# Designs tried in a protein design chat: VH-VL binders against p56860. Part 3

Target 1, 255 residues: p56860
Amino acid sequence: MMTAEVRTPEQGGGPLTTEPRAPRSAPGHADASAPAFGPETDPRDIIRWALAAHPDLLMPSAFNLNGVVLLDLAAQAGYRGEVVFVDTGYHFPETLATRDRLESRYPELTFVTLNAGASPDDGQTPPDLYASDPDACCAARKVDPLQRYLKEQGPSALLNARSRDQASTRADIPFVEEGGARRRVNPLAHWTREQLEAYAAEHDLPVNPLYFDGFLSIGCWPCTRAVKPGEDARAGRWAGKGKTECGLWQGENKL

## First folded at step 9 (VH-VL)

Design c14
Fold by OpenDDE, look of step 10:
Structure c14 (fold): chain C 255 residues (1-255), chain A 119 residues (1-119), chain B 107 residues (1-107)
Amino acid sequence: as target 1 above (255 residues)
Amino acid sequence: QVQLVQSGAEVKKPGASVKLSCKASGYTFTNYYINWVRQAPGKGLEWIARINPSSGNTYYNEKFKGRATLTADKSTSTAYMQLSSLRSEDTAVYFCARHGRSGWDLDYWGQGTTVTVSS
Amino acid sequence: DIVMTQSPSSLSASVGDRVTITCKASQGIYSYVAWYQQKPGKAPKALIYYASSLQSGVPDRFTGSGSGTDFTLTISSLQPEDFADYFCQQYYSYPLTFGGGTKVEIK
């Protein structure tokens, strides 16, 4: 009865010492105090300033109206960086198509689509997580992937498409936000919805077609509906759930 | 460590096609664009095209439009370039190179593939 | 296409010398310039990005400067391993274009 010694193969998976990429010593770009921007300041000038101060600037986007407008303005202003999108697995086909149209229209921009393996059928998240715990769903599918990427990339600033007119919770958004892991620049802070729509129309921008169907703020399809006339633009987001933000801009997960 | 490993040398006749490969490792393949650049003997660098491996979106130098075709296989983290209607002038070392973090600088390069087009 | 005019095409220098290579763009390109070193039979190695930012692992004797149309790569003190070809690249607009190269040879 010869006991065959099952030689367990030593998985000598030596730790891939990911040598910590030495922090690229950003040349000491003098922390140039943000200029005093005003409501009449051209967003392109703000972007030019941001690019000069933060050459490693990244642009997160969900390709809403504001995002599409910002993307165009940034390209005009000389931005040649990344447009970072998180595919949550729950985006509208129209949103993904809008991304693809933008990528085709703006070859000068680098479109990065993050997907942390999140899919409706990934087996990692309950299929109804968006309903049972929207915060957990957003954390897993959107915030964590983006945070991981931003941690890896380590940009000194973000170019954001946020504006005061997007929601009551954004009424006091400044052009430049300090604090946290990095600076946040909001060139469109003072642009109204009407201005954004007019600009998009004038320049024939590829706005998500759902916008014209009343989806004034577009996220994942389980948590996004069209809004009624006179309703807050974000009222269609997590409707009835007591949630107003995805968690990217507030709290411990602030970008 | 980021690495781009290219396929071996190719010898082709005029009019033939060649397909080169560039296998990426040490990073998330879909997060960075891949470029193809060539260098003829004793000449400078010439950019051919780029691909977004995530979307498959490509952008070509007009000089190579219709002859160059870029593809990417996410499952193998491999980028491909096919060049058709080869001419003697296409004799060069062909490089794949990754977009850098801050733009279209090319931060990592493959070792190059020599393509010789001769009768 | 944006033309990058690189000069000189070649230069001879000794170890310890200060070497300067210039590239002039045919139009304004902000700071969207990279510099590469290439040794014989090897792929280009990235040195500088965004006109003046040093790539990781590149010695600080390499310095990039310039904006708009005029760009410079400087090697403050040439080392034996620095004898190579050098290329500038613009990445403001497609197609990407490179300078004609500068061969740095030992004197």
Scores: ipSAE 0.794, ipTM 0.891, lowest interface PAE 0.6, mean pLDDT 92

## First folded at step 11 (VH-VL)

Design c29
Fold by OpenDDE, look of step 12:
Structure c29 (fold): chain C 255 residues (1-255), chain A 119 residues (1-119), chain B 107 residues (1-107)
Amino acid sequence: as target 1 above (255 residues)
Amino acid sequence: QVQLVQSGAEVKKPGASVKLSCKASGYTFTNYYINWVRQAPGKGLEWIARINPSSGNTYYNEKFKGRATLTADKSTSTAYMQLSSLRSEDTAVYFCARHGRTGWDLDYWGQGTTVTVSS
Amino acid sequence: DIVMTQSPSSLSASVGDRVTITCKASQGIYSYVAWYQQKPGKAPKALIYYASSLQSGVPDRFTGSGSGTDFTLTISSLQPEDFADYFCQQYYSYPLTFGGGTKVEIK
């Protein structure tokens, strides 16, 4: 009867008190020039730079895969600002639920829902505007509310979840966009979908369940479908309407 | 102009509950978190909890978990705090305060509500 | 919880004096510090956010500085209306915590 001494593994895993290393940079006027970031730059370092340069930084989000990943990275990087979401009244329940899960998971972030409780029947737009004029619908339900809020808040920069791998139209997105009303920072510019998925899985992030059903880019339910294998991730957005963007990133309504 | 107006003074016995109100005006109520902070006589400020009025999501100081309950009514732009199992140590001025734009600084405050707990 | 150690607890000064109040955080909190003024029987009034940003409508004689663990509120030239209590606050992590306060009294 050989008593196998169950060597209790010494759980020596002392809590890695990741003391948030205060960025050593002296509160000097953050050099207005963006550093030379590269594909291997940790997004968290980009975010830390952005926070130092732009303490009034805001994060618009639609809580897609990229948005969820960015939110986690931003929280880790010390972001304590607002996550700004526009309730168009046409979001999937799963999108709203994802928002709520994120809010619960990240109490350190301030979740702002513009037009909270919006509905298709709230009189803001004609009921069929999404079908007859998607641009007008997006302008009224998404772009205008966000622009109004941003104008009111007046942030000097935005933290965006855009990446080159999202669509052909985003192939040249830089880490930092200059010009316009404010600077736009894209920490995930060079992350691939595979990297994003891996990160989300590794960190058990609350990704919108529709993503796993082929909804690789999620917007309003009338204008979003699942994509087929090999199809562009955004092919399911405004399918058949000749529209590829909501208007936030181009033209006069550029953020 | 942003304004937070709180309910009037309360006198309660130990073991009782109190519900305070904070009516917001001059801004979109659902766009800003509301905090509750108290100040005992001659003492410093103590944070109790915060609520997102849009979602109802709350976060509490562990010290007050189980005793404090935050709610918000969007239709009236009013935040509420209920504090149960009152003790003499709960005697304080209670403030509601709004989160600032860039973080959890408190940019606008209510005038305060005095709560006295006495036998 | 993050402890904010505020000093001094009280000071006496004259109109025109330079006043300095300090807060030390128990850990690094970047610039997530706010300062408040409170007059007797009144609610706190926000003065500074993000360690050094002046709230709207606050006179420029108020200056916040610091990062990491050490923070300072300075009143460059004390005015009669500035006799009050002052508090620092951290908002890097929950729970929000405040300094013990500084009473600025007339000499």
Scores: ipSAE 0.699, ipTM 0.848, lowest interface PAE 0.8, mean pLDDT 92
Fold by ESMFold2, look of step 12:
Structure c29 (fold): chain C 255 residues (1-255), chain A 119 residues (1-119), chain B 107 residues (1-107)
Amino acid sequence: as target 1 above (255 residues)
Amino acid sequence: QVQLVQSGAEVKKPGASVKLSCKASGYTFTNYYINWVRQAPGKGLEWIARINPSSGNTYYNEKFKGRATLTADKSTSTAYMQLSSLRSEDTAVYFCARHGRTGWDLDYWGQGTTVTVSS
Amino acid sequence: DIVMTQSPSSLSASVGDRVTITCKASQGIYSYVAWYQQKPGKAPKALIYYASSLQSGVPDRFTGSGSGTDFTLTISSLQPEDFADYFCQQYYSYPLTFGGGTKVEIK
């Protein structure tokens, strides 16, 4: 559970270690082991380790509360890479506005919008597919564009905003998940919604205004509702459809 | 293949404006920012500004703010830079380049456009 | 602005020589350094990103190293096509800035 030495811009990147000499890393395939991470580890230390180990690190985001907090922490930790958002054509206007505010606030980050200009009427899917077959709609408008981009870019790791507090289906998310096509890093794994809210308030972060109307997990407008008091944050996603996770977090396409 | 093809050479008088183009092909134009960099004769490289073609968001080197204007046309996959109030020290080769693997490393460059400003 | 101080400004070398070029940043920039090769009348060509990662198609005789403030580009065995100008670039903070360049000339 020991915390490794944290580096600053003056010390540069490289592996986070307590040894006098750190091993050199290869392009896209770091051979450095993660430091001991625990529930009290500052997420910025985890992000700095991920950057040193994975120069090609990518951050997908839908700009929910977790994603906004992670974005701020990543910028502070020295992240300068891509923040990748998929335009499904079904996002709330408030979500697109939040993205635009974040892009303006963090000019040092590289904001990539996949499937830009998407709309319900763009012919990518039948107009009612989001209702009749949400899995197929998600696959076509969200999962497929992101997976094509990830295949093209070939990152060795992703920086994800998931936390254990979001839903019962996420209760055992580790800080670093091995397996699949790439390593997955979850710096906020042990943060609660209370901690995320406190951080966002303290730092005056641009949070999607729908969050303040009880939309604790915001996806596409046809599949998102405000949650009731005491419900899981994700209870408003696909309510009554039997779906609890987007394909981005399941199967061989898992982020 | 990724290509950035720039407009032809320009000769201008002091006080005029120039508008340079950079046509992208071989990749999804809206997925990558375009940067503009110049090189005066016998000098090093100087970053001017960059634009996100997806959002239109721009960021300018303070040295050029108010004189440089970046735009992008998604329908033609073309980025533009207009430089106004030209002066002799603006004589340079102007390059466009797209963002790279880790952010603002510049992985593909256009061939450059020579702008000559003389009375 | 972050100043990138590149040295030497020029050097003369023979085919087969090992060449070392350095850049010093005026403040810490982690590993946000790229290296470029530029031949007369041509656009820069990307060689290295993130201090040490090789760009696609770049020969492994090119090696980038360093972190923090001190960065090095090494050509382990100089080839005829390597006689060119070389530039470092930082991309940690705006404005993006380049080193003054190193001209690598034929002896």
Scores: ipSAE 0.738, ipTM 0.883, lowest interface PAE 1.3, mean pLDDT 86

Design c30
Fold by ESMFold2, look of step 13:
Structure c30 (fold): chain C 255 residues (1-255), chain A 119 residues (1-119), chain B 107 residues (1-107)
Amino acid sequence: as target 1 above (255 residues)
Amino acid sequence: QVQLVQSGAEVKKPGASVKLSCKASGYTFTNYYINWVRQAPGKGLEWIARINPYSGNTYYNEKFKGRATLTADKSTSTAYMQLSSLRSEDTAVYFCARHGRSGWDLDYWGQGTTVTVSS
Amino acid sequence: DIVMTQSPSSLSASVGDRVTITCKASQGIYSYVAWYQQKPGKAPKALIYYASSLQSGVPDRFTGSGSGTDFTLTISSLQPEDFADYFCQQYYSYPLTFGGGTKVEIK
């Protein structure tokens, strides 16, 4: 009896070494149980499982190194859904250019830019709110637009690029998070910055050029600086403000 | 409610061009790609191209590359398709359609525009 | 190009019947299949996306199944308004391609 040789109609009907195969979890619906993923699990297997379990899967991205690597892995794994970027009006020009390069490279993905046409002078927030109350600035210009879109779309899961190596505040993220409005999938949870850099170099990915100038975590230009030698990758985010995470992953606005 | 309202019927001679419009309402126009699909009389559906109205980024079926041109006007929430060098085989109903929740499924369709190409 | 082979090309059925329409993709496409209903002189209406997910406002008598290369649309209890043409569509790879259609007629 060699049951591994047989295929079901759902698996493509015939032998093909590159034929997509659903993970062991139940196919196609929000109630599928996640497999026991481990540190050596190929992120593409996690993505394929997430696609089978969540046909409405959606990928938010700010196009940092992690996000660019995840986007490539997702495309390889068969992801054909949305990549959602929030234009806060405060992005570096290099970040906007990276978005445009990624859209050109991955025509099979759907690139959605929220707050199209946003600018520092658009009256959406008081001038310099980023300095006086960065939590309120992030809430108004990033969190609220994304939450509004997610409420409208109602995805049962998000595909996120977070990894434990990014910051002490992320040291405990699992592959699959259950708390909140929807399931959150972190295929890169156990990848190191070294692995991400190696992958990006091997695949010639369009990484934000500011990364190579020491901007290891890139957000809005008023709240982002290059990190100093020996600093944590996110030390340049909200430097001197006591803020370490955007409200997307914590508090009442948790995704 | 989501609506895609297309321009009226067109009658053209071979070799001419036609420019069709698709006006969107009931949603944020720049958040969704617009696809163009045609159906010749008694035939199936044939995908032509799509556009990201935010960026203007396009992707064309090779069959129509060089003849089809997609544009979008964000200020009027209107997508356009121009088809040049028309032939009798281009006689069809032309639909615009919005991308759906899982990518390129097409969840909302315009009513269609009939283009007739004859001498 | 990914070819979507749809069968049957037509069928006759009565109100209340269970009908089944199939599509076969020329290569693996995961579950990136949509199904559409089209009545004469009308635009297609979306029924199913991602092989088995029901579009908003579509009755539960429509179900989709399959993955990889083999996909099925089932109408569990045919209603008078279900007599129409049905098309599958793959959206895994460009160009987007459609099946040849299935005409569901009254018996």
Scores: ipSAE 0.620, ipTM 0.830, lowest interface PAE 2.0, mean pLDDT 85
Fold by OpenDDE, look of step 11:
Structure c30 (fold): chain C 255 residues (1-255), chain A 119 residues (1-119), chain B 107 residues (1-107)
Amino acid sequence: as target 1 above (255 residues)
Amino acid sequence: QVQLVQSGAEVKKPGASVKLSCKASGYTFTNYYINWVRQAPGKGLEWIARINPYSGNTYYNEKFKGRATLTADKSTSTAYMQLSSLRSEDTAVYFCARHGRSGWDLDYWGQGTTVTVSS
Amino acid sequence: DIVMTQSPSSLSASVGDRVTITCKASQGIYSYVAWYQQKPGKAPKALIYYASSLQSGVPDRFTGSGSGTDFTLTISSLQPEDFADYFCQQYYSYPLTFGGGTKVEIK
């Protein structure tokens, strides 16, 4: 008569809710030098620093893979500010849908969609401006609306989703960019595409479905194609036009 | 100058519905969320819901889910709140308010609309 | 829901007095606190955002401080126009919640 000792299953200890340690740093003066961050620095720690140093921080986004990942990381890091998107009038429906899914997923963030104010039918912007003068098109439909809003809001810094792995032109992007109208913070500077994809998958993030169709960098539909295997992620942007950036990061219109 | 101008006072019976308006001016209406907050007589402030006027995305306090409905008309820069199945406890001043610089701080407020629910 | 416990519920003070109002959050909310002034029959007026940032046009006699769970609004020298109700608000998570209010009355 072997008395089978019913081993009472050990009550699995509930996940230790690590209370997010409130960053102790007083709102640092805007003039404080950025800490030395490294490739192994958690982006969330960079974001926490940025929030402490720049409580008026804004997040421009086009809701690409990097942007979606940054948004999630920022929310986790305690960001509750604006996610600023420019509706150029030429976005893919999938991009707009991605925005809407993100807005629903992150109700704690303020999703601001700027209207470009430019229409193909406005008589001022030719309907083929994207083809005849991509720089002018981007200036009118993307850069100017964003610059106008940023001038109005006057944030001391921007939280950007840029990474070194996005393009050869971004190979040396730092965590913190100084100069210009405001500081630019790039928490994902060292994250690879593989890391971003893995993170997005792990957290079931609403990545733009076009990404999986080879649209590794998504902008306006007239100026965006899928990239071929082995191409730069941004090779599909303004393909054949000799343009690699929309103008947000260069020249007089630098953010 | 940023202004939110609300509709006039309402008197309703229990079980009725009320629809309040909030007309925005002095800024781009679609760039800012509109929040609704109420204040019962001699009581504190209670957040009801918010709407993104651009996307139409809404988020509600669970307490008001199913009874409150937010809408926005871009053409008139006007936000609306409908509250149904009114009760005496819904007697309050209702405010619309714009989200502020740091998130869901509320930087500009309407003057408020008094809603009285009485038999 | 995050509860904002505001204290005191009322206080009496004289012009020139230093006034302090406190709010305690039921959990850590970083600095996502706003303060409002409300006069009788009027809408709330925003005073402070992000715990310590002064709203545009608000006198510098108003100071917000705190982080985590404990927050304070200070009026360094009470003026006649400062007799009003004051409310704190958290906006770290939904639903947005307010303190119970503090009535600042003339002594």
Scores: ipSAE 0.892, ipTM 0.938, lowest interface PAE 0.5, mean pLDDT 92
Fold by OpenDDE, look of step 13:
Structure c30 (fold): chain C 255 residues (1-255), chain A 119 residues (1-119), chain B 107 residues (1-107)
Amino acid sequence: as target 1 above (255 residues)
Amino acid sequence: QVQLVQSGAEVKKPGASVKLSCKASGYTFTNYYINWVRQAPGKGLEWIARINPYSGNTYYNEKFKGRATLTADKSTSTAYMQLSSLRSEDTAVYFCARHGRSGWDLDYWGQGTTVTVSS
Amino acid sequence: DIVMTQSPSSLSASVGDRVTITCKASQGIYSYVAWYQQKPGKAPKALIYYASSLQSGVPDRFTGSGSGTDFTLTISSLQPEDFADYFCQQYYSYPLTFGGGTKVEIK
């Protein structure tokens, strides 16, 4: 009576290692050295250069004046990529409305809203974290969602709306920033507030209406106030908290 | 894995309407636009429209304006296309496709839905 | 509308052959071109984006090139699984438009 050893098939169900999709190696576009741009350089030319060097370019935006101007210029320059916005759950209704107006105006751009459905009570952060620890709040509701998306998309560069005239901390911002996770291009680096306002008016751009009420830099409503005449444009951001940036541009987690 | 699964084949009379569905999975539905493209038998590809599933913002090929209507349901991660006033020329395979990483390239496609318009 | 003129409409080739398909845009469109493969009864499969970037999982025998108005898809060594229809697409302006297609048939 030969006991046939029933070879139990080893269910080698090895865990489907979802190998993280290897970052699509951006085709090695030759690291074209950034041209010598100057204060008189048309931002559109800078954007054209950036598009040629970095066709996978992405544009983070909070739809401030600078951002709205950059959107228009980028579209004109031939940008057809994503405009990436993070819904923190604490945005002004006017900011969200501005986004929607821009999306309608620029069908050629892909508007991506991260953290969709965010709200103060969504449980992502304690309800008072914005007051008790604004750095932690910004990290959780703004920086982390954006960083996750950028990691997923893996753009070789970012198109940013920052300018020297926005704050003292940005006084030396170059047209092209090297280092970090990717290159950062700042076509508006040398544009003044007056130039931006004039451009927006001339082209009837949908600027956030709060701008005209003194909100020269707009973020989350708990951490944003209008500025007084003569104040720094960003003085209304995290006023009294000793915080000047949301964390997107500083530290190890800089974009 | 990213998947777009479309509804089944449709047979319609001229003048009727059809509503097709495209269920997305494997990614954040609201982060990517959905396109609709059709292909008539033995013919090339024709783009119809796109929708931002988050905002509901749509953009249509002028050829289909007034007849095509795109919608999206975020709760079910499903995109819809309604095409009205159907004609024999609307007989085609209809595809939904996601915007790709680079913008308006289409990186993932549904399997297609055959729509036949006949008297 | 931007017209994408694709050529040839069909070609016959053997396994191992180099195959070249071209698309000409009616205007300058930078690198906003994609290429797709379509097999009978199937949806198109994305091959190339930004004129020359290979989609994930696509074999390196597929190469896209070109900028401005003239674009090329090359299969360096045709494999049995490569017999299919191929389409170019522009995405510089709406409406999105496609080439007329190229049928790659076995010789």
Scores: ipSAE 0.719, ipTM 0.865, lowest interface PAE 0.8, mean pLDDT 92

Design c30
Fold by ESMFold2, look of step 11:
Structure c30 (fold): chain C 255 residues (1-255), chain A 119 residues (1-119), chain B 107 residues (1-107)
Amino acid sequence: as target 1 above (255 residues)
Amino acid sequence: QVQLVQSGAEVKKPGASVKLSCKASGYTFTNYYINWVRQAPGKGLEWIARINPYSGNTYYNEKFKGRATLTADKSTSTAYMQLSSLRSEDTAVYFCARHGRSGWDLDYWGQGTTVTVSS
Amino acid sequence: DIVMTQSPSSLSASVGDRVTITCKASQGIYSYVAWYQQKPGKAPKALIYYASSLQSGVPDRFTGSGSGTDFTLTISSLQPEDFADYFCQQYYSYPLTFGGGTKVEIK
């Protein structure tokens, strides 16, 4: 018998769906304990494990050296999900240009920029809040937008680019952090800055050009300077303010 | 709730252009890519292109490159697709759909717009 | 382009039957497969993402399985409302590609 049926849509459009998007509760995230990874484990193996265990995995990034290297390794390992960047309104133009170059180079990834339309003059915070209360500034312009998005999406894990050599506050970062709202995976935990630089050069990665001017950790322009010889990579962040981490990785707002 | 509402049916002559719209509501428009997919009568689904509404960055199926143009208007939360140099084989229902839970799965679809190309 | 070979192209089954639809990718795509149901005159409805994750509001009689190149959609106990076309889709690499579809007719 020959079967042929012409598909024609109903003219009225019909109901699309009114059911709210359910939180992710992928069955793999609770059932897949992390393997015993070691300092010589290929980060791509860690990423492959994370993706298999957490199909809803998200990658937040500020597109620093670590983040650019992680993004390339993740694409190689088969990651096809989101790369989530928060526009604080205070990013260097060079950072925004780096984001655009990465989006062009990795069309297989979904680039999400939160807080669209942000600018210093947008009224989200008082004009001098970054100076007078940088914790409140970060909370309003970076942490809150990301937390709202993560609550909406409900990922069971994050893929992040932190490494132990970035600062004393990161010296004990494991490959997999349990606790908090979700699991956090740090495939580059044991990579050194020298390894990251070598990888980026070998693969011709689009690195923020400010990196070559000594900006080894790049955030908002009011709170970022080039590091001095002998300083930690993050020493230029909030210099003279007593702050070494944003709220994303500490306290009640820890991812 | 999440909705994608598309423009009405179009009848065109060969060689003309058509511009279809897809108005999003119930979510943050700039956070999600919008894809365009078509279905010719009695045929399967064919992906055309996608756009990041935030950046305007696009990626086209090579089959449609040079004829399809995607744009997005952030102020109205509306994505557009213009298809030029229409042929009879472009007769199809055209859907917009947004990226879903794991990146490129398409979790919400518009109702579709019928485009008929006839001499 | 990654070719998604879907089979069968059509089938007839009775209420209560177990129905299996298969998609084979022309290369490894990990688990980047989605499944859709499409009723006449309607837009596709998402059923499954990432090979086996059930979309919200979809009955649990629908299950997806597979990884790499071979994927299946199973309806464990076919219901009258399951009359529809079904499509797989890979989303590992551009262009996004769909299987040719399976028309499921309920006897």
Scores: ipSAE 0.659, ipTM 0.844, lowest interface PAE 1.7, mean pLDDT 85

